VH-VL binders against o14526r1to248. Designs and how they scored, part 37

Target 1, 248 residues: o14526r1to248
Amino acid sequence: MSYFGEHFWGEKNHGFEVLYHSVKQGPISTKELADFIRERATIEETYSKAMAKLSKLASNGTPMGTFAPLWEVFRVSSDKLALCHLELTRKLQDLIKDVLRYGEEQLKTHKKCKEEVVSTLDAVQVLSGVSQLLPKSRENYLNRCMDQERLRRESTSQKEMDKAETKTKKAAESLRRSVEKYNSARADFEQKMLDSALRFQAMEETHLRHMKALLGSYAHSVEDTHVQIGQVHEEFKQNIENVSVEML
Below, E stands for the ipSAE of ESMFold2; O stands for the ipSAE of OpenDDE; V2 stands for 0.75 times the mean of E and O plus 0.25 times the DockQ between their complexes.

## First folded at step 15 (VH-VL; framework fv_cixutumumab)

Design g5 (at its last look DockQ between E and O 0.67; V2 from the best seeds 0.00; counts 0 for: pae E 3.3 > 2)
Fold by ESMFold2, look of step 15:
Structure g5 (fold): chain C 248 residues (1-248), chain A 122 residues (1-122), chain B 108 residues (1-108)
Amino acid sequence: as target 1 above (248 residues)
Amino acid sequence: EVQLVQSGAEVKKPGSSVKVSCKASGYTFSSYAISWVRQAPGQGLEWMGGIIPIFDDAKYAQKFQGRVTITADKSTSTAYMELSSLRSEDTAVYYCARDTWYEMRSAYFDPWGKGTTVTVSS
Amino acid sequence: SSELTQDPAVSVALGQTVRITCQGDSLRYYDATWYQQKPGQAPILVIYGKNNRPSGIPDRFSGSSSGNTASLTITGAQAEDEADYYCNSRDSSGNLVVFGGGTKLTVL
């Protein structure tokens, strides 16, 4: 039997409460990821706008001065960096859309999960109810058995013996029905517990896998931009070297 | 006080049957179940089945279904276990025990009979 | 699984404490009972209903349970405690009886 099937429901059913809390955390984690990516996109957009301002500053240098070719190198580099960070902003905004679509899928899955939780709680209530009936049924049966034994010892009339036997059989039948109800309620509860544990385990594994894939897309977008920024910087260094001092 | 007296040892040939008796005294026979447990030489305890006399029906372990018949005679306070189509691996000590079926989750066997040795050989 | 599992053998030094375990899924819902059997004798009841001792069983014998595991504990083991110990309970349906395979206790 699986880890969750063994530990889920404990003797006091607090395992059920723990699993229910865990299920609630999935959509919260998805929203937190979307918020994190949104903040990163804002950072990248701010950087892009700042670099665009620097490009305009480099454009406003004196066009006929001896430093003009170097101002152009600054302008080109600043423009390209602004575009690199703007592209990352767009990629992150697209990724946010993917995260939010996953969030909507989670809501549908968790609605079905809530319905199963209600069904499982109903099974718990049934089991609890029949469990509390058993001590009284047992006591009544034992009392009838003791009455029957007392009358046997006293050599009581056959009529009184027959009455006692009838009472004992009725009490035995009541106890047997209570035991059958308990066994049925226990089996139903255990099956629902197992089914819930397996489903929630699968849900958590699928959620983690999907979140990991979304984070992988984030990492890929950042890496692609990092590579492009590096290429812009190498181009900048080469353009500086290519400007002749005699041309300045 | 409360005791279960079993029938004596038996030697049987393969393919025959054996019927072991368990006479109860010192308590109201119909109020408790009687269970039958066997133990082959050098092996552990194995529940075969039991009967609740007040309902006059029996339950059997799946391994013995179809080969074992457990009955109770309330008038003599005696339970019987009959095992048919005997094989050499049925050589064992066969115990009866009083079963507190009404305790449900907490049911237990007390007392036990002293056992009946059944030897199957040819 | 509804089957009851016991270690086949356990050793304890005289006067020391030993625990004999019984594991099965049905123990979540049905209590284990414990029986002692000495060679050539019928089993005797030592613990029932989690931790009840019948009259005549020394108080060094106790029972406990948690989840799907029940334990028989012998505190201050004596030479006379050397025996086979069996747990039993109900199966997963609650209708049938199952025994563990037994644990041979050796007192060193």
Scores: ipSAE 0.391, ipTM 0.737, lowest interface PAE 3.3, mean pLDDT 86
Fold by OpenDDE, look of step 15:
Structure g5 (fold): chain C 248 residues (1-248), chain A 122 residues (1-122), chain B 108 residues (1-108)
Amino acid sequence: as target 1 above (248 residues)
Amino acid sequence: EVQLVQSGAEVKKPGSSVKVSCKASGYTFSSYAISWVRQAPGQGLEWMGGIIPIFDDAKYAQKFQGRVTITADKSTSTAYMELSSLRSEDTAVYYCARDTWYEMRSAYFDPWGKGTTVTVSS
Amino acid sequence: SSELTQDPAVSVALGQTVRITCQGDSLRYYDATWYQQKPGQAPILVIYGKNNRPSGIPDRFSGSSSGNTASLTITGAQAEDEADYYCNSRDSSGNLVVFGGGTKLTVL
């Protein structure tokens, strides 16, 4: 993550919109995460159900013949696998609740943030407004200067020169006022934008930390289930191994 | 041709004052600012201050505040820099330069005077 | 007050490219101006604004900026480019002017 305090610098001062937009993506990511986990939960549930059906199929195996006892091994294993996936489904569903809860909290935080940074937005607008006036004022002054210079070169009467100077002075004063307004607006913007940038950065960092924590929970849930599944498979192998041909 | 002609070299005693002049020609004097920059022997350039003749408004570097006075005579197209309470450390070449004060994002000096050597010695 | 910093000395081989950098907080808002000064002479404006060259300045001189830095680049350094180079800018307030400490460029 780049330092947000550096992103509002530049010719167009568009950093506020960029950063604010970035922050607004947080809740979207949260929702997407919830949706992703939801899909995973659905898959696990489907898997569970499928294993349950498989168990039933095993139970329908013929009780006759020497192979019959091994159907029980299949049934038991399939049932256990179904339970494993069901448990994971439940874990993921709970996790979804956590994600959604976080999403709600995040919205509240964002609302508050929006209220707090509105003054920065205003400052941006003010700065934009005054910035647009500067070129015209500058141009006017430069034009007056050029006119005055032309008159000077032409050895114009003192009276005319004085008039030209007066016009130039007036234009200069206007430009100066514009510059002062710009400087004031800029200073105000700088202060407020810096504060906002820091706030936005803090929000993003907090969000990412929280999201990582949720991912950790997700990973842990899946891992635990896989361990259980592994155990079921080991048990299956052991059960098969323990049933000798002579026993059948 | 735009040119800035500065007054001649000065030798001053500590505690005294020096006033350096800069006569501008080749352009409308009131339309541009004049900045003063000094350079001690073997040292870098140091902005002292500047004046916008059209406003008769001078600004000074903090370091020189209260000790330097910059003025402009529009009738003669001449800018002046007076430095008081001279010290040995004030020994330097003093430059005047034309400054485009109306540039919002830039402060560029062009042209420069040839410089005035001021020597402060006991 | 805002300060501008630049390396005191840099070297470049003849015909090679060198970049002299100026750094300061004010450069975030204001453009750097670059001056060349040879011994015993007054400074000469070489770059101003975004990348403007005064008349008489070779096109091998160029200016750039990024963040709180500005750079003067000499592409294809010539022997005559050996000089001191100074950057200046308006201070953060916009009311005052500040100079960098200067960079002595040696052409090898």
Scores: ipSAE 0.397, ipTM 0.736, lowest interface PAE 1.5, mean pLDDT 91
ESMFold2 (binder alone), look of step 15: mean pLDDT 91; pTM 0.938

## First folded at step 16 (VH-VL; framework fv_cixutumumab)

Design j1 (at its last look DockQ between E and O 0.01; V2 from the best seeds 0.00; counts 0 for: pae O 2.6 > 2, placed apart)
Fold by OpenDDE, look of step 16:
Structure j1 (fold): chain C 248 residues (1-248), chain A 122 residues (1-122), chain B 108 residues (1-108)
Amino acid sequence: as target 1 above (248 residues)
Amino acid sequence: EVQLVQSGAEVKKPGSSVKVSCKASGYTFSSYAISWVRQAPGQGLEWMGGIIPIFDDAKYAQKFQGRVTITADKSTSTAYMELSSLRSEDTAVYYCARDTWYEFRSLYFDPWGKGTTVTVSS
Amino acid sequence: SSELTQDPAVSVALGQTVRITCQGDSLRYYDATWYQQKPGQAPILVIYGKNNRPSGIPDRFSGSSSGNTASLTITGAQAEDEADYYCNSRDSSGNLVVFGGGTKLTVL
């Protein structure tokens, strides 16, 4: 039995609401993810700009003195770092587009799902209605039985007894019908609810798979940039090493 | 017990807007539609529109499209009907009612709110 | 938009049977719901679906349908049955709701 299939069974018909509400959180998560990535992109852009400024600062180093050539090393490294962060910004911006596109698709999927599960709401309502009527029908039957018994005790005329019996029989029939309706409604509800639950579960699983894929892309973009940054640092070290004191 | 409690009477000027509330209790709010029906003095019942809270999708009668907004707050189990650009002809009792589907082919309203009187006068 | 039509007024003698009829194209596809309304009160559901009565509604109230018509029948009208009666249904599209114009029932 699926996880979703276990949550709609109960005395109150709240299961559908709970499951649907859960599924409805999907698009919200997608939006939040986009916002998060956007914020990261902004940070990277800021970083890039800052590094660019730093590169300029290095370029403004005094050309005088033995240390002067090393400012070029700083300039180059800073400039390259700026480019790394800029590239990451671009990658993240592209990823945001992908997230937003997925968001649009989700909306369509949700719309379709809504149309497909609306009949389950009907079943919930029908079950609710018949469930409310059943106790009343039972009570009525019991009351009639009690009345009939009272009349027996009072040595009532046969005619009156027959009348009471007829009323009891009618009440019994009514109760029977109510029970049948309830059973039918319950069966319909169970079938439709199960179907809806499976549908919701499938939707949620699909959503999570997409989200994980997007997260993978995010992680990959960041990782690639880190590798580049690492290379820049290695180059910096090498450049420093390659400049001997004698050359300065 | 299923109950719908509506907000109090309103007196409004022409051109203004009115927002009536309907607080539901005793049932799963999100699973049942809430409809708004109005009745002008001495006139019949007129369906304005409805909303299914779980879907957050409202439907409106053509007559009121663009002028009425129906919303639902699931957190408070409250439905709202806002009518803008009020006219004297909008003077009426406004009812909220729970929509119930029966075998898909049948629709019935039960229960009804007690109604909210809205008077539009200069 | 599909409309429902009702006679504006009907009369019935005490203890007699009266039928209130609703007509509309949507009734070919959807059941009519009937409401009773007394002055100064909200409508009360009396019949829905295929002749279903809510709890508290007397058995003298019954519903029927034929073609594009639906009828509310009161068998053995009582003085307290004097009221306005409205039919209601989905429109032909099934997406909207429509009311009849209402029938004022007088019990003589």
Scores: ipSAE 0.088, ipTM 0.611, lowest interface PAE 2.6, mean pLDDT 89
Fold by ESMFold2, look of step 16:
Structure j1 (fold): chain C 248 residues (1-248), chain A 122 residues (1-122), chain B 108 residues (1-108)
Amino acid sequence: as target 1 above (248 residues)
Amino acid sequence: EVQLVQSGAEVKKPGSSVKVSCKASGYTFSSYAISWVRQAPGQGLEWMGGIIPIFDDAKYAQKFQGRVTITADKSTSTAYMELSSLRSEDTAVYYCARDTWYEFRSLYFDPWGKGTTVTVSS
Amino acid sequence: SSELTQDPAVSVALGQTVRITCQGDSLRYYDATWYQQKPGQAPILVIYGKNNRPSGIPDRFSGSSSGNTASLTITGAQAEDEADYYCNSRDSSGNLVVFGGGTKLTVL
């Protein structure tokens, strides 16, 4: 509602505004990452269960037929694939715990961030108040100076000149005090603005690094599983080759 | 008519001091500040300090702190700038100017004195 | 490094428009003033506040500011406008005075 409050987020503070809104977006992105990983873990668990079912079908085939050794190869391969995907499910569930823990840390940090924004807005209000008083103090001083100059031109008695000088000095002291209050309020506002911008930038950088680390952990878990799946496939091919036609 | 009349040119030896005067007329002397600005040959303007006579209060640029004394005599409407421990690099034109100290946001110097040349040479 | 930064030199063709700039963080809070200085002479005030012109200064001189930058504009430059131009303002504390390094204007 206030003049400074409305314009605090305006064009001349656009960099600060962008940085603050980016910081606010952090917890949303963290939740979205957790949701994505949760869905991937569900997909992997479903795959594992389906492969375990397929393994049971291979075990329930004809154990007495001449094809039985090859059904055993299918059973072993299907069991191993089910285990690969189950292990990925467990890794992703652990990663979700890490993402949620980071999310809790973000919430604590963001409460303090909100308090800092309020403090900065309070500094704007103080500056606005003293800024409005400064013109009045200046005008009063100039009016006393004009009175002095008029009396000087009129060659007034020294007694009247001394009285005018005393009034001018009192107005000058009041103006000096108003300037000191303004300088203090401006310095406080500038420091709070700079401190907030530096903290928000550090928060954003930390968030991005942490999110990249979480994505890296996700990528590593998937890569490890793909390597294991490849090994299961190579074993499958070798086991098929080891079944001789002469044994059938 | 508002005028600032400065003292004449000075030639000084290194290690000595110089005191330049600036006599004001045509206005109430105590109401405005007097600022001192120097300009070395071929260089820009450099604020040295100033005084607000109503407070008898002088401020100095950090570069000149400890070597410059700025005073004002209300009875003669005259401001003084004294620079001590002179060096050859202090060779410059020294200006006084009437300063609108009360115009906090819109401070300006008007009028200026014509300048006092100070030459520091062995 | 001065608190107020000016380009050392600027050129303008006779009758054309030129802008001289002054940049510094203190200009966010304090107005720049502009002075003209010709060789061998004391500076004279040409613009103060945002765009106030003292008596005797041609109306082709104007001032403006945005953020931490102030500008002196000369519309329809004349040969007599060839001079050094200085900005000044209060320093970042508000207690002292600072000058820019000056801009030499050449009228071609």
Scores: ipSAE 0.463, ipTM 0.776, lowest interface PAE 2.5, mean pLDDT 86
ESMFold2 (binder alone), look of step 16: mean pLDDT 92; pTM 0.949

Design j2 (at its last look DockQ between E and O 0.57; V2 from the best seeds 0.66)
Fold by OpenDDE, look of step 21:
Structure j2 (fold): chain C 248 residues (1-248), chain A 122 residues (1-122), chain B 108 residues (1-108)
Amino acid sequence: as target 1 above (248 residues)
Amino acid sequence: EVQLVQSGAEVKKPGSSVKVSCKASGYTFTSYAISWVRQAPGQGLEWMGGIIPIFDDAKYAQKFQGRVTITADKSTSTAYMELSSLRSEDTAVYYCARDTWYEFRSAYFDPWGKGTTVTVSS
Amino acid sequence: SSELTQDPAVSVALGQTVRITCQGDSLRYYDATWYQQKPGQAPILVIYGKNNRPSGIPDRFSGSSSGNTASLTITGAQAEDEADYYCNSRDSSGNLVVFGGGTKLTVL
């Protein structure tokens, strides 16, 4: 992630909006994560139910014949697999609660942040306003200068020259004032924007850490289930091995 | 043609003062600012300060604050730079340049004077 | 105080393109101006503003900026382009002027 404090400036001063927009994506990602996990939970539940049905199917195996005892092995294994997937479903559902809780906390944090950076937004607006006035003030001054130059070339009366000079001076003063206002506004903007940028960056980093933690939990839940499933399969193999042909 | 004509070379002793002049012609003197830039032998350009004649307001680089005085005479269209308490390190070519002060986003100088060599030696 | 930094020296082959860069915090908000200086002569304005060229300056000179950097590009360097190049800009306050340290361009 780029350092936010180094990427907020530009001719149009759109850095604030860009950074703020990025921060606003946090809660969206959180919600999407919850939705994703919810879908996974649904799949696991469906899998569980399907395994349960499979167990029932095994139980319906004919009791006749030498193969009959092995249907019990299938039944037991299918039931155990169903339970494994059910447990994962529950774990994921709990995780969804955690994600949603975090989402709520994020909203609170974002609200607070918005309040804290409002002054920066104001500074952006002020800067924008004063920036728009500068070209006009400049143009006015230049026009006066041109007029004065014209009069000079035409060897006009001293009285007229003095009048023109006065106008130029007034325009110059106006421009100077505008420039000063701009410089002040810019300085204020810079200070506030730096602060805001740091805040935004901190928020994003915190968010990413939380999200990673949640993903860790997700991964752990799935991994545990896979271990259990693996064990069930090992038991299945063992059970088959323990039933000798002579026993059947 | 816009021209800046500077005063001649100066040789000064340490501790003394030097005053360099820059006479502007070919344009309305009060419409532009005059900036002073010096260059020591084999060194880069160093902005010293500038003046907007219409306001008689001068600004100085921090390094020269209190030691340099920039003035303008509107009647003669001449700007002056006075540097006091001269040191050997002040040996340099001193340039005046027309400054477009009204450009708030940039500081470009055009044209430049030919420079005035000031030598400070004991 | 705001400072502008330049590479002290660069070289370019005849007819090739070279970029001279100026870096400084003030360049985030202010435009760089570029000057050419040959030995024993006063500086000459070559680029100002975003990419403005004064009359008499060849079109092979161009200016650009990005972030806290500004660059002077010479496309198709000529022997006469061998010189020192300086950037300047307003300082962070906007009230003062600062120069870069200059770049000596050698045309090979």
Scores: ipSAE 0.745, ipTM 0.921, lowest interface PAE 0.6, mean pLDDT 93
Fold by ESMFold2, look of step 16:
Structure j2 (fold): chain C 248 residues (1-248), chain A 122 residues (1-122), chain B 108 residues (1-108)
Amino acid sequence: as target 1 above (248 residues)
Amino acid sequence: EVQLVQSGAEVKKPGSSVKVSCKASGYTFTSYAISWVRQAPGQGLEWMGGIIPIFDDAKYAQKFQGRVTITADKSTSTAYMELSSLRSEDTAVYYCARDTWYEFRSAYFDPWGKGTTVTVSS
Amino acid sequence: SSELTQDPAVSVALGQTVRITCQGDSLRYYDATWYQQKPGQAPILVIYGKNNRPSGIPDRFSGSSSGNTASLTITGAQAEDEADYYCNSRDSSGNLVVFGGGTKLTVL
């Protein structure tokens, strides 16, 4: 709780700004993730198309020569590899849809969060206003106390003394009201700051957990594709060994 | 010269009450608050409550609410603190102090009375 | 339990500088005030309103504050400075008064 206390009460309410700035980075991080995955999907699609073209090249080789069975092994392997990368492209495109949907929900929750920030900053303005009133109320009270003491020293009539006491009591009541307004504004401000900090922290935790899950989906898709690529390569090696060098 | 003169030491039995006086002189009594602070043997200072005579209203620390009554008599410039239902734990020195309530955030106690020793035993 | 926290004891060599601290959340909104108490005596005011010294208090005493922490500094400690030191301030509501637990200063 002391960590959040120092965040709230940094110079010029800097602690509050730090927490809000952290929350505002969430949508930026979501967009950056979507952009990264989009670039990876483009890379995978380009690779898939290149392998498909290579497979066609293998199909255009000499179909009647003694090397023809090995050209067929190249063709099959190249086709299968193209399909592996095309499938990853499709998985990544689906993941981008999940990231963008999360981004839309983020915008909605951040709109509500902005309204809470405005409410909290309004509480700062109220506290500042009553804080500036206190020195004036204090000086007015002290001036009335000095007037009252002067009149007592001058042996003034009881009627004038009673008037001075009444003025001093009115100034004291005005000062007491100002003190009560300060304490109330301070309590309201502190509560709003605490509530906002707890909400911002919860938002950041939820965001990071969701982003971690999206990264996990990305990692799983890439891992599955690499396993498939390895299987295609093992099949390729086995098919080469199965081709007989012996004619007939 | 600003002075706070407190009543003399008291020995009390458990369950009884004690009333300590604090007579102010050398300043306008109603311009300041009077606070009461106690100190048990070997322990620190503990604020009990205070009164601003111009309002005739007192405030009390939660620990003492319901057992302490703080009053002021403007005609004699004297504040009183009465602690009821005394227990052995109430054995302490009881101080009064002039309180600059109007300074609010920067309020301070100056001067202090010399203290009144209250001993609670059978 | 008090809302203001002080270390129970601090030592300083004669002529050296020492700081006594007071911590509490209310110190962000309300100033700490410092009192000195010698055995068998009433407390006396040493520092108020962050760093104001009343008449008769040596200029080796000063105060400071930052965040929820207030400090009393004695520069060039004298044997006569050996005493208990208390901070006080307003409580979390702003309506009541609280004291720290006190710090025993020993001058070696």
Scores: ipSAE 0.656, ipTM 0.870, lowest interface PAE 1.1, mean pLDDT 87
ESMFold2 (binder alone), look of step 16: mean pLDDT 92; pTM 0.946
OpenDDE, look of step 16: ipSAE 0.729; ipTM 0.911
ESMFold2, look of step 21: ipSAE 0.635; ipTM 0.866
ESMFold2 (binder alone), look of step 21: mean pLDDT 91; pTM 0.941

